# Designs tried in a protein design chat: VH-VL binders against o04291r164to392. Part 39

Target 1, 229 residues: o04291r164to392
Amino acid sequence: DANNPAGLLSIAEEALAEFLSKATGTAVDWVQMIGMKPGPDSIGIVAISRNCSGIAARACGLVSLEPMKVAEILKDRPSWLRDCRSVDTLSVIPAGNGGTIELIYTQMYAPTTLAAARDFWTLRYSTCLEDGSYVVCERSLTSATGGPTGPPSSNFVRAEMKPSGFLIRPCDGGGSILHIVDHVDLDAWSVPEVMRPLYESSKILAQKMTVAALRHVRQIAQETSGEVQ
Key: E = the ipSAE of ESMFold2; O = the ipSAE of OpenDDE; V2 = 0.75 times the mean of E and O plus 0.25 times the DockQ between their complexes.

## First folded at step 18 (VH-VL; framework fv_regdanvimab)

Design T01 (at its last look DockQ between E and O 0.75; V2 from the best seeds 0.00; counts 0 for: pae E 2.03 > 2)
Fold by ESMFold2, look of step 18:
Structure T01 (fold): chain C 229 residues (1-229), chain A 121 residues (1-121), chain B 110 residues (1-110)
Amino acid sequence: as target 1 above (229 residues)
Amino acid sequence: QITLKESGPTLVKPTQTLTLTCSFSGFSLSYPGMAVGWIRQPPGKALEWLALIDWDDDKYYSTSLKTRLTISKDTSKNQVVLTMTNMDPVDTATYYCARIYSDYYDWFDPWGQGTTVTVSS
Amino acid sequence: ELVLTQPPSVSAAPGQKVTISCSGSSSNIGKNYVSWYQQLPGTAPKLLIYDNNKRPSGIPDRFSGSKSGTSATLGITGLQTGDEADYYCGTWDYSLDAVVFGGGTELTVL
């Protein structure tokens, strides 16, 4: 039964494996994002997807905060994701391995009045790996994945989040290496053709979500005492 | 239907500045996702990319010609303008503008019909 | 220097197959996808292949593309006299921050 706690843990562990293969591997055909030049203000390495289901973006950069602080900041999506209207955690389920499973309903603002806003019904899995890395990964719950049915979406178009999230590795001497993957299907066919790049462009996804997250964490690190030396 | 049309002088003298306008319809640079580029072709010779400008005003130029080129846009008029300074007879070519998606800048579709510019003296 | 290298010309008989190569480097073809253009005499270039191997609407499947390492190949099967044209490859070069085209290949149908 995919709706029982063991079924949710199975979904979570599969999401983790798929996320890691995107974050550190080639499960997505990654292309370097144009316009993110190296320099004093460089945030890190940013890539975008080609020829994958949906759209995806990946970033990797250094941040002067410990892994758990980074995870805490990034879980608060409205604080850094401009288009995020709300994030409601509807269930919290302890996993037997010390991790946590959350069932989350997210609403987004529409970037244009010509299309309905999107929402998401997701499972978010947080855990610490054996090497001291902290992981927060997330994916939509659908009829194909199993799990409980989410809130109704009468005023929203239900979008799909494919396994996505944050891999946060501790650095020697403090700080973290942050890997971010965003992978979504925003149902671009429900919008006029002239607006579809807002929903089908991996570069726009990177700019609005992936880069924004990394930039936000770096800004907080600069503003707090206890910056890693 | 997406269309682009090049306009400007067909004859310029050496050392003058060439100004070309690309007027387009069926898409806009007011919205994310699109860019416009310029490509030239001397008679009987290969295509040579010159410049592009994106919807968010990012600009890129040919490495060998970048000191001579300036690209700009007027989003309200659906126009992109290319200027090329210090024209020389070797710059005689057909000049094309073309639409490109902003994610990868690696393919152009559609192309304008081109305008032939002769640099004479 | 020329960033993408194509053979200057290729030829084949009607009905035959021809391939056109495009050689680049790790900063262009090795990192990015390749497009191909057909230019009939006296006309503007026309997109033939994008994203290495995809065809725009209206391009027949006898035109194909592939990429391996830092090289790309355009294939044309069932060659027709109407295919006589110049063919160009193109892509983005991350070292130059520029679009680069090959030197072009003149296809002759004998």
Scores: ipSAE 0.532, ipTM 0.797, lowest interface PAE 2.0, mean pLDDT 89
Fold by OpenDDE, look of step 18:
Structure T01 (fold): chain C 229 residues (1-229), chain A 121 residues (1-121), chain B 110 residues (1-110)
Amino acid sequence: as target 1 above (229 residues)
Amino acid sequence: QITLKESGPTLVKPTQTLTLTCSFSGFSLSYPGMAVGWIRQPPGKALEWLALIDWDDDKYYSTSLKTRLTISKDTSKNQVVLTMTNMDPVDTATYYCARIYSDYYDWFDPWGQGTTVTVSS
Amino acid sequence: ELVLTQPPSVSAAPGQKVTISCSGSSSNIGKNYVSWYQQLPGTAPKLLIYDNNKRPSGIPDRFSGSKSGTSATLGITGLQTGDEADYYCGTWDYSLDAVVFGGGTELTVL
């Protein structure tokens, strides 16, 4: 059974492990993003990946919101991700460990009219860690990973999401430390060479997605508290 | 085919301002990920990076020459312009523009053929 | 300030292997990726290696790059007379936000 909870949990746990190794570790070769210097007025620490499969970006910053609220905000990608066309949750499965597994179909807008838009079929795993941190990790479901087959779409090119997500650690004084990892393979080789920067640039990924997420949640936090983030 | 070509005066008087133009084809600075840099090379000397400008109009300059350098782009013309003030004979060099197609700005490909600029009275 | 140091010159006979080193003055270069350029006499530099060890299209596999710690190395096997040129290493200085080139190495084919 493609929807076997045990099987999906296994995939989820693997995704979680890989994501965490990227978020706070060196599983990916992170390099500081040029132009994004840390400082009092900076959005946070932003890094991008070299010599990885696809493109990857990482960000870390403080947010004056509780972990669960941060997670809820970031899960709503259409609200902050400009290129996100739609997100459909096809299935919600309680994990035996208190977490939640979602099977999600995502459609993106094409960054250029000269290339087909990308879509994703992913497993999203949300769980609370022992230290009180909340994690939302996500990865594509493929024949290699196992799991159910996603919806077909002739109008999209199926892209791959490597283990990505959010690690949200509570702070003692309130708020959260937010770690974001975006790791995707957008199949840049299928795009004309002149357009490939839109698909193979970790920097663009960082700007359009990773930093956008962090800015959005900080904006919401500011609106909620009335404080400058 | 990606090409870059440097143009400008080949002779400049001391204290004058040098203006060089890099005209390129095969790519556009309207697309993210692209950048153009300037590198010079005095006769018989090593390469020296001067400045770069990227698709997002971010500019970076050599620290030692920052006060003398200005880089700008005209995306519609596929041109990058470099100005260098207060020229001195020591600034005599071949000036190259080159494409940067790296998120990390750590390599150039391809290069223009270069233009030789002599600073002399 | 990051400084890249290269030997001023190297030489070898045709068919032999040569290596050109590029050493960084700072430990920070450990995170950097190094590129290599070939400059034939009277011509513009040409990218040989990027990202420490990757070859652009059209560069023969006789050219190789490696990096360990704070030192990068360009290797040229099967040396040809046409390889006689100046070779430069380059990288990005994250401290200064600047491109840095080595002093260059003159390769003579004996």
Scores: ipSAE 0.750, ipTM 0.891, lowest interface PAE 0.7, mean pLDDT 94
ESMFold2 (binder alone), look of step 18: mean pLDDT 93; pTM 0.948

Design T02 (at its last look DockQ between E and O 0.63; V2 from the best seeds 0.00; counts 0 for: pae E 2.5 > 2)
Fold by OpenDDE, look of step 18:
Structure T02 (fold): chain C 229 residues (1-229), chain A 121 residues (1-121), chain B 110 residues (1-110)
Amino acid sequence: as target 1 above (229 residues)
Amino acid sequence: QITLKESGPTLVKPTQTLTLTCSFSGFSLSYPGMAVGWIRQPPGKALEWLALIDWDDDKYYSTSLKTRLTISKDTSKNQVVLTMTNMDPVDTATYYCARIWSDYYDWFDPWGQGTTVTVSS
Amino acid sequence: ELVLTQPPSVSAAPGQKVTISCSGSSSNIGKNYVSWYQQLPGTAPKLLIYDNNKRPSGIPDRFSGSKSGTSATLGITGLQTGDEADYYCGTWDYSLDAVVFGGGTELTVL
């Protein structure tokens, strides 16, 4: 059964482990992004990778919201991700360990009219860690990973999401430390050469997605508290 | 195919301002990730980076020449312009513009053919 | 300020292998990516290697790049007469937010 909970949990746990190794570790060769230096007025620490499969970006910042609220906000990608066309949750499966597994189909807008839009078929795993942190990690389901086959789409190019997500750690006194990792393969080779930078730039990924997420959640936090973030 | 071509005066008098134009095709600075840089090379000397401008209009300058350099872009014309004030004979060099599509602006490809600028009274 | 140091010249016979070093003056170059350029006499530089060890399309595999610590190396195997040129390494200086080139290496094919 493609929806075997045990199998999906295994995939989820693997995704979680890999994501965490990226979020706070060096599983990916992170380099601080130019122009995004840390400081009192900075959005946070932003790093990118140039020598990984696909493109990858990482961000870390403080948010004056509780972990669960941060997660809820960020899970709603259409609300903050400009290029997100739609997100469909096809299945919600309780994980045996208290987490939740979602099977998600995502459609993106194409950054150029010269290339087909990308879509994703992913498993999203949400769970609370022992230290009180909340994690939302996500990765593509492929024949290699196992799991159910995603919806066919003739109008999209299926892109791959490598283990990505959010690590939201509670802070003493309120708020959270937010770690974001975006790691995707957008199949840049299928795009005209002049447009490939849109698909193979970790910097662009960081700006359009990773930092956008962080800014959005900070904005919401500010609106909620009335305080400057 | 991507091409870049430098244009401007080939002779400049000392203290005058040099204005060079880089005209390019095959790519656009309206697309994220694109940048154009200027590099010069005095006769028989090494390459020296001068400035770069990216799709987001961010500008970077050589520290030593920052006060003398201004870089700008006209996306609609596919042009980047570099101005250098107070020219001196020491500024005699071949000036190149080149495309950057690195996330860290640390490599150039392709390069223009270059234009030789001589500063002489 | 990051300075990239190259040997001023190297030479070898056709068919042999040569290496050109590029050494950074700062320890922070460890995270930098190095590029290499070939400049044939009277021509504009051409990108040979980027991101330490990647070749652009059209560059033969006899050209290779590597980086270890604060030093990068360009390798050329099967040296050809046509390889006689100046070679430059380059990188980004994070301290100055500037592109930095090496002093260049003149390769002579004997």
Scores: ipSAE 0.600, ipTM 0.845, lowest interface PAE 0.8, mean pLDDT 94
Fold by ESMFold2, look of step 18:
Structure T02 (fold): chain C 229 residues (1-229), chain A 121 residues (1-121), chain B 110 residues (1-110)
Amino acid sequence: as target 1 above (229 residues)
Amino acid sequence: QITLKESGPTLVKPTQTLTLTCSFSGFSLSYPGMAVGWIRQPPGKALEWLALIDWDDDKYYSTSLKTRLTISKDTSKNQVVLTMTNMDPVDTATYYCARIWSDYYDWFDPWGQGTTVTVSS
Amino acid sequence: ELVLTQPPSVSAAPGQKVTISCSGSSSNIGKNYVSWYQQLPGTAPKLLIYDNNKRPSGIPDRFSGSKSGTSATLGITGLQTGDEADYYCGTWDYSLDAVVFGGGTELTVL
């Protein structure tokens, strides 16, 4: 059942499998993002979704930090996600297999005064693989998935996070290969038509969330690894 | 409800600079995911893309014409301006502007009615 | 040379079916989706198909699109004399960082 640790672990492991199929496979029809050009500021490979439910973005890049440190940084969503108003961890549950399950309530700022801000009620699953890779994946809990009911969504529109997260693989010689997937449904139909692109564009999602996360980690890596330049 | 209209001179002499304005309504370049492009069509010839500018002020130009083209926008006026330098009789064409409502710049809808520009001495 | 290749012309009788091909490369059709446009004589182009196979509102389902590999195809069934037009394919080319159109196909209804 979803009200017990075994039920939550089942949800978490299904989310992990779906996330991995997006991060390293073709579960989403990925298209190269236009406007991420080669140059001194190039951070890696960025792709956006076409013709999937909701909107999605994926990034892959090299980071000069060990996988555990990258995971620590990225789990602190308010530190890098500009639109994140608050993150409240309501429950922390040992998974019984060495992983950790968190039940998280997130509120976002609205990009416009014409529509209500979004919030999320999610399960986040963190675990370490035998090869030293770390995975942090997250998905919304709904009546369809089971699990505890989240806080009331007063003054917010409850949005859905589809299986998303971070795969952080160690590199020989140090550092990490970071894979990020963000996949959300922001309930764009509840937004006035003139504002819908803010809630339906995979490119905007990539710029505001996926790319922002990768840039943040890379900036920290540069600031902690040498003399000030 | 969404419309675009091209305006500018219909006759230009060789070597002069052509300036075309696309005025549109029903959408805005303050909306993320929106862009406007310019396409021309010489008489009896195929469509030729010229340039586009998006809401984020990213600009792209035809490789063969890049040195002659400048695109800009005035978001508050719902206008996009294309400037093409050193006009030549081979540049005689109908010039269209069109909306791109796509992160991928791969489809145009709707199109303006077009404006025919003749380059002659 | 054109980046996207279309046959210069096709023809068929009313009620018949025609197809129009658009051949590209791995840097355009192979990586991105294709759009199709109808241009009636003396008019601006009109979007018929986007995202390879989707129709905008108001386009009848006798117009269809598909993509396979680096090629795309526009299909028109139940041909009508009002379908006489030029048809263009278009997409983004990642090597050129540019929009590319095919050379156009003139459809004649006999």
Scores: ipSAE 0.431, ipTM 0.759, lowest interface PAE 2.5, mean pLDDT 89
ESMFold2 (binder alone), look of step 18: mean pLDDT 93; pTM 0.949

Design T03 (at its last look DockQ between E and O 0.75; V2 from the best seeds 0.00; counts 0 for: pae E 2.05 > 2)
Fold by ESMFold2, look of step 18:
Structure T03 (fold): chain C 229 residues (1-229), chain A 121 residues (1-121), chain B 110 residues (1-110)
Amino acid sequence: as target 1 above (229 residues)
Amino acid sequence: QITLKESGPTLVKPTQTLTLTCSFSGFSLSYPGMAVGWIRQPPGKALEWLALIDWDDDKYYSTSLKTRLTISKDTSKNQVVLTMTNMDPVDTATYYCARIWSDYLDWFDPWGQGTTVTVSS
Amino acid sequence: ELVLTQPPSVSAAPGQKVTISCSGSSSNIGKNYVSWYQQLPGTAPKLLIYDNNKRPSGIPDRFSGSKSGTSATLGITGLQTGDEADYYCGTWDYSLDAVVFGGGTELTVL
């Protein structure tokens, strides 16, 4: 298993650039998610995709934890993502700036017995930006991207994660601003038509994954401060 | 093929409560992604949205009519029910139900044929 | 009729082109996508355009839609007598938390 660091770093840097353009820019046509009220008690700002490849969601919110702690919590995907069955890190490769490239195999539970569960073979890149922000971004490795071939997808449908992840900016006075983007193609055409919305709805993606992550970190932050709502 | 059909009384007296049922086939509100809405059209006038309910039981109502409207669903029967209280002759209209995708709530397809409700003494 | 504004009527000869405008605000068209409906006399409305410019199956490509800023436009080319109908725009309004329709436009083919 000889890792090609230059090739993997190239994939990682492209994923980072694409992720940032979604998280803080307009690379995806974002619309406000219906049913999420802005205000002092809101979890944050939540948007979902229109007219894009696959489905996407993003969220932005304040968390009373330092950036590295937020990253630590969110990297442990099974602890907060209900449908995550397992995360197996097969390779860890150092990058030049103290950053890390991980090759990850993830299995998900299926939300219905009528379709096979999904799995993912991904590259996850963690690094600190020049402005002190910490990023964790992730994308599928496919024949189009290059990189090593992942485990065989027995009894799973191999899904695609498009550049996704977490941008965690430190705040003056402590805490962080957390930006989350989830962008996936779950191969909706491989399920019965009546169940396809589970795999094509950006709102469902936001509720199950993007909002769940933000809510989880905020709840941990509030419990560690001794101030519960 | 997706179809919707409205049913209920065609004549109602002022102050009475109107109950309309939308019966549909070809989709279900037991599964994610779908919603059903109600729209009315007074004779010779424009379309007016009334209410909608989605698969996740989120409900939305016209701001001007919210106090008079209740929407509910019976997923086992593939039905959505609209109740409108204190009917008045100005509520005379054709009432439609229609399917809408729940993520964005901004387009209806298909529509039922409509049922005409007359409110008069 | 107050939230989304359409011209009350438009007309053109067979074979010609017509456009129908729909003017809204930053809380609706400015933030969201627009749909268009055709209502032939005595019938229920039928979806013509969704997501600003997409056609459902069975809608010919002479029907088109576009959006710019807080306004949207339905275009119809190659007008036929069968196109005589009322046309409505619709979208979601985030301030009202409601679906809103335009007041309708009566198309006459002369």
Scores: ipSAE 0.557, ipTM 0.811, lowest interface PAE 2.0, mean pLDDT 90
Fold by OpenDDE, look of step 18:
Structure T03 (fold): chain C 229 residues (1-229), chain A 121 residues (1-121), chain B 110 residues (1-110)
Amino acid sequence: as target 1 above (229 residues)
Amino acid sequence: QITLKESGPTLVKPTQTLTLTCSFSGFSLSYPGMAVGWIRQPPGKALEWLALIDWDDDKYYSTSLKTRLTISKDTSKNQVVLTMTNMDPVDTATYYCARIWSDYLDWFDPWGQGTTVTVSS
Amino acid sequence: ELVLTQPPSVSAAPGQKVTISCSGSSSNIGKNYVSWYQQLPGTAPKLLIYDNNKRPSGIPDRFSGSKSGTSATLGITGLQTGDEADYYCGTWDYSLDAVVFGGGTELTVL
């Protein structure tokens, strides 16, 4: 059974482990994103990948919101991700350990008219860690990973999401420390060579997705509290 | 085929401003990940990076020469222009422009053939 | 300020292996990626190695790059007379947001 909870949990746990190793570790060769140095007025610490499969970006910043609220905000990708066309949750499965597994189909807009838009079929795992942190990690379901087959999409090219997500740690004084990892393979080889930079740039990923997420949640926090983030 | 070519005066008087143009083909600075940098090399000396500009119009300058350098791009013309003020004989060098295709801005490929600039009264 | 130090000159006989070192003055270079350039006499530099150990298309496998700690190394096997040139290492200085080149190494083929 492709929807076997135990099997999906195994996939989720693997995704979680790999995501955490990226979020706070060196599973990905992170390098500082040039032009975005940390400072009082900075959005946070932003890094991009080097010598990894696909493209990846990481960001870390403070947010004056509780972890669960941060998670709720960031889970709504269409609200902050410009290139997100649609997100469909096809299944919601209790993980049995307090976590939740969602099977999600995401459609993106194409960054160029010269290439087909990308879509994702992913497993999203949300759970609380022992230290009180809340994690939302997500990865593509493929024949290699196991799990159910995603919906067909003739007008899209199926891209791959490597273990990505959010690590949201509560702060003693309130708010959260937010770690974001975006790691995707957009199948750049399927697009014209002149357009491949749009699909192979970790910097673009960082700007359009990773930093966008952080800015969005900070904006919401500011609107909520009336304070500048 | 990607090509870059430097153009400008080959002789400059001291205190004058040098303006060099890098004309390139085979790529565009409208595409992400692209950048163009300037590097100079005095006769018999090592390479010295001067400045670079990327597709996002971010500009970076040598710290020691920052006050004298201005870099700009005209994407429609596939040109990058470097200006260097208050030229001195010590600035005599071959000036190269080169492409960067990296988010990390740490390598150049390919290079132009270079243009030799002599600063002399 | 990051300084890249190279030996001023190296030499070897044809067919032999030669290595050129590039040492960073700062521990920060440990996270940096190093590029190598070949400059034949009277010509513009040419990229040989990027990302520490990657070769651009058209660069023969005789050329190799490695990096360990704060030092990078360019290796040239099967040395040919045509390899006689100046070699430069380069990297990005994250402290200054600047490209940094080494002082260059003159390779003589004996």
Scores: ipSAE 0.720, ipTM 0.879, lowest interface PAE 0.9, mean pLDDT 94
ESMFold2 (binder alone), look of step 18: mean pLDDT 92; pTM 0.945

